# VHH binders against Type II restriction enzyme BgcI specificity subunit S.BcgI (bcgIB), part 18

Target 1, 341 residues: Type II restriction enzyme BgcI specificity subunit S.BcgI (bcgIB), of Heyndrickxia coagulans (Weizmannia coagulans) (q07606)
Amino acid sequence: MNNLIKYSTFLISDLFDVVIGKTIDGNKAQRNENGTPYITRKATRNGFEFMIDGEKEKLYSGKLPVITIGNETSKPFVQEFHFFTGTKVNICIPKLDLNRNHLLYITTMIENATKMFSYSYTINSTRLKSLKILLPIKGEEPDWDYMNTYISKILSNMEKNFDVQQNDGVSDLRSLKDLSWSQFKMDEIFSINSGVRLTKADMKPGNIPFIGATDSNNGITEFTSSTNASFDGNVLGVNYNGSVVENFYHPYKAVFSDDVKRLKLKNYPNNKHVLLFMKVVILQQKVKYAYGYKFNATRMKEQIILLPTKADGTPDYEFMEQYMMRMENKVVGRTTEKEAD
Key: E = the ipSAE of ESMFold2; O = the ipSAE of OpenDDE; V2 = 0.75 times the mean of E and O plus 0.25 times the DockQ between their complexes.

## First folded at step 5 (VHH)

Design e20f (from e20 with A33Y G50Y S57D; framework vhh_etentamig_d1; at its last look DockQ between E and O 0.01; V2 from the best seeds 0.00; counts 0 for: pae O 14.8 > 2, grease 25.8 > 24.2, placed apart)
Fold by ESMFold2, look of step 5:
Structure e20f (fold): chain B 341 residues (1-341), chain A 126 residues (1-126)
Amino acid sequence: as target 1 above (341 residues)
Amino acid sequence: EVQLLESGGGLVQPGGSLRLSCAASGFTFSSYYMSWVRQAPGKGPEWVSYISGSGGDTYYADSVKGRFTISRDNSKNTLYLQMNSLRAEDTAVYYCARVETEFDYLGYTTEYFDYRGQGTLVTVSS
């Protein structure tokens, strides 16, 4: 069974037609609360300024959804309705029929890739077209279903969906409430390895993800060709500075900031499913650090987490693996293929 | 076998009151958060309220705050929804739902309803 998600880089111009919106100057925009959205280079509120009446010939009336990104702000937004634009707003029109969730995933990766620019430093349409972003793949193509499922899962927690999922194809069906739980120190469970300092000034451009201490973009803050002793994969990256205890699973090889620890399992084969279970268990500690309790390297090793146990008191890694496999099967439809037999 | 059986729905005038009940069986009732969810004709499900296993923590959707009260009696395995100051927009089938907590395949915690009853219809009209 192959549950590995692989990644590759893609040019924006290979995925999108990039055009400049037909400008309506802000001073000449006739405001009308019942009009049409006016999208500018504003870095907040989805690029939205206000509603306007505008010349029909200046309306973006093409394919939807699209991504807008302003030259000076370099902030990408997904637009699901037709709109007017201010000056120097790029419209990225997907070459494929992509949905809102695909584009939300892509905006995250665009933003990560453009972080080298400040508000005063202009990205232009040519630079945008040559921008490379990291996407999950299936074979050699982008894995659109994975991206959609990833975003759908995040959004479903906000909407409190009433959802029933498939449960067949796994042997251990216990709920989390049926388990025995015990305390363990993180140092007992994980091999914990530091990242290595690599500043933006020292980075060379490239396509290797650089992992920083953020709470978004799967931890990716830069793309580089520079490597160091932190070059690693199939790990949890756990922040101990910046967005403390936020953590992400990295199936791919990446370079890690000295603000991020790389965690691997000590007593079980290192794998995606157990590490994703561990991600949640570690993240449960975030509330503690919101009350001003500092998370540092020594405290990470001594941090107590709760894990399921076997009768002999050792962690039940097989349950953790099976549980996350069951959750994956619900989403990727593998159980449906088996049921067709 | 988990069973949730709603009752107490009916026709009521605007401004009136109803008390919904949900009889639970087949599981340790006090171990679970419970919820009321409603579905109006032509709309998706809308959560209404949650209550902790002990009954100590309650949560409400903005649309019902101050009008509805969720409660439970763990000795009777029964969940309740007291609905006051009813409005036409409260017309819906009301479901009693058991809340389960899972880790998702992306390594985040999610809550979802793993069981619900067949529902009880509440109609608010003149």
Scores: ipSAE 0.064, ipTM 0.432, lowest interface PAE 6.6, mean pLDDT 78
Fold by OpenDDE, look of step 5:
Structure e20f (fold): chain B 341 residues (1-341), chain A 126 residues (1-126)
Amino acid sequence: as target 1 above (341 residues)
Amino acid sequence: EVQLLESGGGLVQPGGSLRLSCAASGFTFSSYYMSWVRQAPGKGPEWVSYISGSGGDTYYADSVKGRFTISRDNSKNTLYLQMNSLRAEDTAVYYCARVETEFDYLGYTTEYFDYRGQGTLVTVSS
């Protein structure tokens, strides 16, 4: 069910009480199949290591369900049972009465947030508390019903369809080599709009991502409550100053600096798959500008890119979409396989 | 109930102009991107133009770029499409559509039209 949703950012500390586990040495713990789950920093199997006998004083016996996050792995897992853990595992206890589905949704968003900010993002309790995640909202509050419904749907579909490939409706199996490629100007493919200058001094603290011309953190340089005409989402932010040609897809609403151009498709509905495909295509041009060739707005518009084309010479957006769906499925598949091991 | 009502369609000569209007009701108009889409006989729907909630951002299909102008008056809950230099190929039923965003659990979004009007016919013919 397609739901109209808005999104906003939330601090983990606003949603959760974050505590750490008590010290337990799993290597010294006595394994007992009839014991209690020992949750570790493991990035797979929901953090589960083995069943143990442990001291009652070290047992997490609080509110359930919770999210556990290992410091080094930064992998969030929903726990639905009492468990033992260690000091290197964060326990996120919902401040509200959230169910498993809510937490599953949130775990996904935590993963996305950590990926967004850094590939090496190590989460300790302090950092975790300050982590901002995107959540769908109804009014000013998280849309808990939406999250619950969405996850329920996903789970239902998973139960019905064992094939992850079927979930994304992949029907095009052509490879990139199988396609004809043609040259297109950026301006032919994209509507290009400018960001707006917003200085740090003029920014008020808030939860809206501010996109600067950086090459990291998915372009996010600040969070602000200040909005302007650049407020936009489901868009490629392409740097034409600073880290030129670098670009990021923003599924969420954000404010864009004047050093970033906002790109949307002119002749095809904007969607994550096509735009992510385009991201890669645009990045291929980075080498051209690495040696002092200035990447300005005019040149951006005139920049030639290679795209898969249909027989009629138009871009094959459908292929791009399908291709990225396949890629996504592969990634998801690999993740699921790893979790199963 | 969300309602979109298009008006302003008609017969026009090539090179002529026409202004379409869409009256919106049943939702906070300024909170949504709005779009014009058209469907010509024997063809699929085609996106023409869309505009942000505030009106600050406008987007156009290549086929209409430089000829059509989308605008909105949020105080009147009305969307407009000024069509200049009309061509035979612009002949279609034009629909006003509200743009919605699907947000998935991965944090990605897809735009789609969740509501559209009944449309208004634009015929460009000599």
Scores: ipSAE 0.000, ipTM 0.196, lowest interface PAE 14.8, mean pLDDT 85
ESMFold2 (binder alone), look of step 5: mean pLDDT 81; pTM 0.803

Design e20g (from e20 with A33W V99D Y112S; framework vhh_etentamig_d1; at its last look DockQ between E and O 0.16; V2 from the best seeds 0.00; counts 0 for: pae O 15.7 > 2, unsure alone 64.6 < 65, placed apart)
Fold by ESMFold2, look of step 5:
Structure e20g (fold): chain B 341 residues (1-341), chain A 126 residues (1-126)
Amino acid sequence: as target 1 above (341 residues)
Amino acid sequence: EVQLLESGGGLVQPGGSLRLSCAASGFTFSSYWMSWVRQAPGKGPEWVSGISGSGGSTYYADSVKGRFTISRDNSKNTLYLQMNSLRAEDTAVYYCARDETEFDYLGYTTESFDYRGQGTLVTVSS
């Protein structure tokens, strides 16, 4: 019960030197299969476009591994090989001697912290330097061993799931566009449980995350030793006041404000990948509810979401799980290619 | 060669109606979610509406919900946007696009719209 990890926020500029890569324009990038990786603002495939020949002066040849983040796409990727960059690619160079797993953990926290960026907005070096990310701590410093172990477990689970798919002879590589989609009420898909009020006056200092109705810091607004009936983990926390429909996945146990609903799947094993798929599907409702409309428990239960379906009209949870595992592969698969002999 | 050819734009008074069409070729149309994206003078692109490959599900930006209707005819490889109760703020070049949206491994969407046509201009002016 007392196995909870403590967390704190850290500025990107405290952990990284942030620089803009020296640009090679796409029009001038000469493709060469035996050349050097060309990393762009692309939001997929680890930012990788193709291999190129480029001017040695423009090569990022410094410390590795690093994180690249495109201004317009705001998608962080771990780079473990030297590379050339396209336009407006930030390079986050660790101030400490961090390994791939540390940076993979950090990229997940950067993604969560930048959820407000879209194709209509851009991250820039100034915003990136000022970005706060949530990291586990040991004392006052980041718990690097915990991050390394956490990522190692994710990678192990991903490989097991992938092997099972291929061993069964079933491999679902369809894109979102290849699917049938149907409408479902949220109460058909989720058990929806309220948080429980815990006032600041009743809150004792501690290391248990308290989840509020916010759009930042993975929903964590306080740390407490106080608990109540909302103490729960491995859930999707969905705001129904404040930043309505904003939501975060909580693999760890936390205490939840009465402004946040805890959601678990009714008809499929609760797991990270399906819940992260559901996160995106639920978040698509933000525009409807952004201007003062309040979600309540009854309204949330009746809310319609769109899900992929099998031919029989039931939700295709296996696809949703496999799809999110494939998206995870885009981060780890590139870093694994050079280690395979 | 993937082609998307928009038509049906024009000049219309506020409160009027217009129907846009998009002829698609060079790909399996029914396999793709499609979207309309518009760009007003001096502004960035704005997603307007989307529709699933089968046509069974439709989505709208808040600014157009209730006024615009997206539809498709997969037998004719054609995407439509019916625009009613038009406002001056709807003035823009409208593009049809293949919706190549992906989710990332952290549970966020990365929208990617592949629009290749020249678009069709809609002007709402008294």
Scores: ipSAE 0.132, ipTM 0.467, lowest interface PAE 5.2, mean pLDDT 77
Fold by OpenDDE, look of step 5:
Structure e20g (fold): chain B 341 residues (1-341), chain A 126 residues (1-126)
Amino acid sequence: as target 1 above (341 residues)
Amino acid sequence: EVQLLESGGGLVQPGGSLRLSCAASGFTFSSYWMSWVRQAPGKGPEWVSGISGSGGSTYYADSVKGRFTISRDNSKNTLYLQMNSLRAEDTAVYYCARDETEFDYLGYTTESFDYRGQGTLVTVSS
């Protein structure tokens, strides 16, 4: 009986010292690939804008890791390196000695707390300090071990099939702007299969990721030893309930909730790069369904997506693959550079 | 720094029209998808409309389809929302938002809106 983890409310100010970044003009900052990360209010890419050379006095060189939260975007990111930022970015410095995993868990809870206000809820330092988040507890204190273990497990499962050091060969250097794009129905591109209902009560503990209709943790909501007809891998899981349209690529084998559809390519070999490209394409539709427009299975099949096309009008899967390889290489390059610093 | 500044909001009677503008700066405007989102008092945010970087593709929420038109002038770094046949239920603060869809030869991101403006209030009342 997976003992129902109890949650309690905690103020951000109880857990973090909240400070703001120093003023830096990113437009005037000298870009240097070998410089220091400039973190902004960006809601994606972990807040990363570009690498810069900046004044040492403006560098955040304090305790790591920390959480940055941009004003207006309210997206929290864990930062594990020293960085430049601006006054519109909050830096949450743990009062306790927390590790990356703890902070990753907390970022998820912050997002949950602000989810309903995603486009209008501005989090200034004052508001952030007063923000209440739910955390698992042991007694009256946050269960740090649970949080750490939870995140570790997720990461471990993800890493089994993902080599972050892979450098893919690239031959296609075309930009997205160089391409012709065409409309396709999702059912033309994908085989769409349903997940299977599996309740928490029916789940046996295990190491197999269970993919629910969540917007975090790559869709993983549980780990189970219970398998069913949904057991699948190298697949794009797309939510049609819950966090609708949200989707994640699963290189590993997983079990899928009935609220998640499993998408595989019909006319091209399933692979990480193309499916990751498709992930982005599908996410373009998220805004359409996020606020009241129902995203059901029927609509999913009929959903029109834009894809790069060849001269013959077919999707350019090769380009998609190459493009994502470039992206991966870029990310790997950045990661390697950061680790070297 | 990325900046989005909405304008054009105001008080209008039902059935009236307004044109919203969003001035963008601090980024390559034409390389990004843009959207309008709105939030009514006491309600959660609602996506209204989206447009591709080139302007070739437009999208609308069902609630505004046929009444609103999104457009952009990339030469002016400006996003527009023509709102016709306005209704009381259209009353909201309207925000210009940049989609995290950067079209670059080296990469792209598109998971969420990464920037939004301060918003402009649209009130539809008799």
Scores: ipSAE 0.000, ipTM 0.213, lowest interface PAE 15.7, mean pLDDT 83
ESMFold2 (binder alone), look of step 5: mean pLDDT 79; pTM 0.802

Design e20h (from e20 with A33Y S54E G55S S57Y; framework vhh_etentamig_d1; at its last look DockQ between E and O 0.01; V2 from the best seeds 0.00; counts 0 for: pae O 13.3 > 2, grease 29.2 > 24.2, SAP .732 > .668, placed apart)
Fold by OpenDDE, look of step 5:
Structure e20h (fold): chain B 341 residues (1-341), chain A 126 residues (1-126)
Amino acid sequence: as target 1 above (341 residues)
Amino acid sequence: EVQLLESGGGLVQPGGSLRLSCAASGFTFSSYYMSWVRQAPGKGPEWVSGISGESGYTYYADSVKGRFTISRDNSKNTLYLQMNSLRAEDTAVYYCARVETEFDYLGYTTEYFDYRGQGTLVTVSS
């Protein structure tokens, strides 16, 4: 896909039949290497505990593949084999004929949803059914082809590279201290566009994220079907009213309130890593405005920020990108190591 | 082979108008987000405008908003930039660029210019 991706919200219950496993006491289960997978609430190893012999009546032998998600751990995993599990594990059975790639994409979005909206989001069956996730759409329906292609591409790339740092093409290993920093005006770095006023009264319910001047939930305050000139994606939304200076990166298409400015890079392709770097840089100015200095659109344009620079005095966007890629790789590496244990 | 060929540049007086064209070949034009970028002497490249492939949504830099209009004809594999009310500051080499999208494991998207043309020079001077 070569266009900005439009996302909409979908309820888990609209996409899946959610059931719970049958009771098996893992402590009493007899291990058999030639048996059947026992899936538990484990947050690692795809939920796999060990192979067991169990009663046939307790076996999940339904449609495959499915997603399992333990309550409390809230970690979703794709299962491709019949398995034993317990009552504390939710089994999400696709209502449509979805493949592994589709489910892998959805698991990622489930995780993102839980992270985005709450740090202590415990998922039980009821809550899971009501969980809203963002999915790419074609028209009004999930873009299944897009998701499949997306995952295929990721998997292909993973096969090519074994080193996490190499996976993201990291080549710059300089630290922040190794660089020269220079002052830049926001207006020099960003194209700044306004959101559009959309009142709740004028807002129709829908699945398009509406970005308000909030400091939480990645800026999402509502979901709407009402679009306007602010409809935008792959953009940094910066609050200039409300929770001023707070900002969030939006890889998806969203509608923006008039209290939020949409920032895009003038002199470099917009991308996740650079914009996330910029997010942090902009947040450094929050203190300034917290003590009574009024933040407005004019001041935003004139706001000075410090950026790493090349020898020619221009911002070092490549470094910013590489730096954030490294950071991401570290996080991924840590996660992978933990999952391997 | 992907090819982008810009045309329509030239010398124009302040307040004048120009229409740039970009002929695309070697790929499914309608499937791609396309952009105009410009580079003035001694300055880095500046994004000017973008347009989605199928949806036709248009985006503009603040510096050109209200003056420039981007459009496309997918049947002709051609990108356009109508430039009105031209200013001295608009003087630059204008490039047509294809936007590619990259995906990460979290489902986030990244856009970048994977191809651009040779550019066409626009000079705004009295």
Scores: ipSAE 0.000, ipTM 0.184, lowest interface PAE 13.3, mean pLDDT 85
Fold by ESMFold2, look of step 5:
Structure e20h (fold): chain B 341 residues (1-341), chain A 126 residues (1-126)
Amino acid sequence: as target 1 above (341 residues)
Amino acid sequence: EVQLLESGGGLVQPGGSLRLSCAASGFTFSSYYMSWVRQAPGKGPEWVSGISGESGYTYYADSVKGRFTISRDNSKNTLYLQMNSLRAEDTAVYYCARVETEFDYLGYTTEYFDYRGQGTLVTVSS
């Protein structure tokens, strides 16, 4: 990988339609835990304040995902759910059909471009539209595949930690909208086991991943030779502190922080594909927990998730497995296409 | 079974108007975000406008704001684009597109256009 990636600058207004959200004044926002996210100018917690009730005319209900960025804080966040906004929140709506990873890459480049802004130096919509960001290119166009791959590696290290293979025998081609879905408590689906505290000071150097409550690097915060009762593998690690609800699949053996729960399926053999389907389904609860609410053991066990079901009302694990195998097959085809260049 | 059938294109002089229609069938139309995308001769596709399903919020590219109006009639399963004050640079094939959401293999959500029609040609010329 000695070849340099080529870069060029792009105006925000060339990539996005920038609009100001329809303001709900913070003093008049009616809190409701079952309402809709209220996104403000704050520079932390994805811009989230709390859940509110609001009138539909004020709701951002258009294309997702989008980027929000507050004038005064200049901190960009990717929003994957519809939301209300506070004062001076810009909504950057992609002109192209970009995915979450594309937007996450772009938010890092916006942050790089705006590092010099401070609270006393405000950005406005005009300055945002004229902002230039540096993006990798293929030819003269942004290299969207590179950005997607780069972010995938940074967030989950999935390509570093998992084999990408052609999966034969996929026969169930239904889309997610063709399925019957039902509610299940997480305790009905998973056995949930705690991690065990192991501080940095007590770790001996080694090659065993240590899993912490982070949103990066597939949950790996350290490497150690130390083990404890949490030493486990082929599990879903779910944060209940720190980056709550964030979760990662660990095919390998690892040691788990006491801030991370280890989940295994109760009624189906653990495997990569079903657990990665479960990752998405658990992340669908992100709105509630991503904004600073805490899990505890009882709350996690009682958390409702939606799963596809068979006609008898039981979870359709075979569909979940085949669906994710099909999604993996798409990546194998994409990779071989690049190698043919 | 999903079908999107555009109509209403044609030859129009600069400053004129056209109304495009897209007849949708084979899916619950009101549940989907819909878009108009255009492709000018020799150019890549350009998103023009979008409209949310039940809420009816509308969005426009800067190049068409104030001149184009997207709308939908969920009772007739039809998407519309009213194009006013047409310019030569609006010449393109216009496509009606449906937005779909999937999970990716890393356990995240993605969006893409899963269906588009064959398009309807709009030519703005004297």
Scores: ipSAE 0.139, ipTM 0.424, lowest interface PAE 4.9, mean pLDDT 79
ESMFold2 (binder alone), look of step 5: mean pLDDT 81; pTM 0.798

Design e20i (from e20 with A33Y V99T T101V; framework vhh_etentamig_d1; at its last look DockQ between E and O 0.17; V2 from the best seeds 0.00; counts 0 for: pae O 14.2 > 2, grease 27.2 > 24.2, SAP .708 > .668, placed apart)
Fold by ESMFold2, look of step 5:
Structure e20i (fold): chain B 341 residues (1-341), chain A 126 residues (1-126)
Amino acid sequence: as target 1 above (341 residues)
Amino acid sequence: EVQLLESGGGLVQPGGSLRLSCAASGFTFSSYYMSWVRQAPGKGPEWVSGISGSGGSTYYADSVKGRFTISRDNSKNTLYLQMNSLRAEDTAVYYCARTEVEFDYLGYTTEYFDYRGQGTLVTVSS
C-alpha cells in the first residue's frame, strides 16, 4: 500500500566527489563588493565572509549546486554560485545532477550525522568521505522526488508562518536570556512511552531505523524490517540507559530500543519546533546524570527541566515554537537573501 | 541599546602590566558570558579570554594562560582583563565582546559574539 517512507544510509563518497577548495588566505583576500563570494569555515551566513577579487586558478568554477563544509565547524551549506574558499573547506560535488532542494535535504542529514563530533573534534576529508547519511529511498535508490517535495513544503510553511507571525504583532525577538524560566516535571510536559527490546541478533535486516541509546547518528544504531509496539514517529527519543539524556527528534517512523523513551507533548500540538527546543533543555540536565545515574521510568517522569514561561507561569510553547522557527528561517533566509543579492 | 566601552590601553614596556576595563550598559550584564578579543596589526581577530555571567568560570587562550586574568564586577557592570608579563606579541587592539547563545534548527546550541566595543590599543615596546 506504500504508506511508509523507507530510509537507508548512503556513503558521502558514493554520492559526491569530495575535494578541498584551493585556499585564499584571508589576509591576502582583496575585498571587492562586486567580486566573487569568499566561503570559509564560518558556521553562519552560508559560510560567506565577503566578496573578493581572487586568482582565477583558485576559483571553484565547476558543477553547481554544491555543498561546502568546513572541517572544524562541520556545518554544511548549499552554494549556488561559484566561489573562492578559505582554509580547510570541503566541496562536495554531486555525482548526479541534483537540485538545490535535494542538497538542502542532504545538508540536514549531514548535520544529523556529524553531531557525534565534539565541538573541538574535527571532521576531515577522510571522515567526510566515510560519513553515512540517512536518506529516504524508493527501491534501493534515494527518493529524490520525496526530498524535493519535503523541502518545498518546509520552505512554503516557514515563509507563511514567518510572515503571518510578524504581521500579527504577537511575535517577539527576545533573547533566551531575557525570558522568565520556571521548573517543570517532565511528566507534566510529556507523555512518555517505553521502547521495546529488540536485540541485534533478533533483528531482520531492512530499512527502518532502529533507535538505540547512543549520542550520535540521530540515535540510529541499526536498520531493520522488524516492527513492534515501539514503532512510532514525530517523537523525541530520550536515552534511558547508555548515553543518558541524549535525545533526538524523529520526524520519520522508527523502532525504539527499550533503552530509549518516546516523548510527545501533552498540552500542545506535537510538533518539530517545540520538540527541538525541548531537546536542548533536556540535554542541559546531562551533568546531573554524568557520573553513573541511570534513568528509570519514575526518575524520568520526575526529572526537572527549565522552560520559558508566560506571565501566568505556564510554559510558553508559542515562544518555543516561534524561536525554533526563527532558527530554521535563518537557514532559508540566508539562502533566499543570497539569491536576492 | 547595548554599549561596551573599553579603557585602560596604552604603551607599556615588555614585562610590564596593564589592566583593561569594559563598562557595560543597556543589558543585564550578569546574564552574559563575556570575552576579550584582540586584533594585532595585519592579523585576524584572536579570542583571548572568557568569563561566565556569575564570574565562577574563566577561560584563556594558550597564548595568554598564566599571564592574563579575566574578572568581572557585576555590581559595577564592568569586565576586566589584568595583563601581566606583557610581550611584544601582545600588541593589539583589545575588544570587549558579549557572547550570545542560540539554539540551532536541529536542537543544539551555538555561541557567537553579538556586540563588541570600539576597542582599546595596547602597545608593548621598549
Scores: ipSAE 0.118, ipTM 0.455, lowest interface PAE 5.6, mean pLDDT 78
Fold by OpenDDE, look of step 5:
Structure e20i (fold): chain B 341 residues (1-341), chain A 126 residues (1-126)
Amino acid sequence: as target 1 above (341 residues)
Amino acid sequence: EVQLLESGGGLVQPGGSLRLSCAASGFTFSSYYMSWVRQAPGKGPEWVSGISGSGGSTYYADSVKGRFTISRDNSKNTLYLQMNSLRAEDTAVYYCARTEVEFDYLGYTTEYFDYRGQGTLVTVSS
């Protein structure tokens, strides 16, 4: 009997004390790798900007974990460490003793609540306090156990899929600064293929990811059993409509919307690491389009990107691969260290 | 402390030229992508041009392509914008902006412009 979980509405202010960060002059903040996390209104990387040395008086050293929400991005993140932040970041301090899993669940519900409002919905402290979110309930109270269990299951499933053992053999230790970079056209580097239009009405339910021009969930907007000529894998899906320039690597087979271009390497075997490198390279161009420069299919082909090059002027794909392997190893290493803690 | 100081702005007639400079300090200049951004009165910021850390790659908005040239001298920690064939529509405060680029296996995670100067005013008028 799939016990239908009942949800009820809760105000953020009922669940959290909402405070703002203290002003840190980012211009005066000294970066220190051994310092303290500086959390900003950044919509990515859990709000993390860089490590800094800051004034102790400006440090959030209160209860942990908390949720930070940038005023402009409205993106919630769970913070598990003391941090510096600015006035444009809201800190949601649980009134109850909530753990990371609880907060992760709540962040999802916050995001859902804010999505209902157009991309233009900015959450200031006042709006945040008045924000209503749906939570599972046991009786009249949030079902904290359910939330915890739910998140635990998700994380466990993710861990199972995370091949922690991929100690990718790293032989190239060069830094990005050590390289020569050259300009390349996108069409020189990639074969670019279009997605195919598939409407929701024409989609049959299934297990095949459908990739739309979104900026979240690795581009997955639906799951379908319907396949078409766009059915492809081990490819970069790059949005040229919607969330333009956003792109995701798809190691799995997926169906692609007509708003997404499928990019594959022309002169090097497609692989996770190189394509992830390319993902980042392509995203560097996003700033151009964020300020009114229109991104379209033609411009995509002609878009110039900067790539590390060998002495012969060709892209250094080997470096790209090795670099991303290193990055992956670092992330894996950090994850293992945290699990050991 | 990261500092960006723009200079070179002023009043110029249509069709004229200006060269903007941005003096950077407080960071390894050559390690960062740099951009020029402008903001006209009553309008939002507009990206104008960008240049890679090494200077090997340059980028331009369509509105300025063929007229503006971005360059940098890493030995002097200076960013430049040569503006030719200026138009009234080019009137704006021009900002030098550091583009923070971090490579992560999950993707691009930085804000587009983490630091910018105070700007220099460019007025194009007959």
Scores: ipSAE 0.000, ipTM 0.211, lowest interface PAE 14.2, mean pLDDT 85
ESMFold2 (binder alone), look of step 5: mean pLDDT 80; pTM 0.816

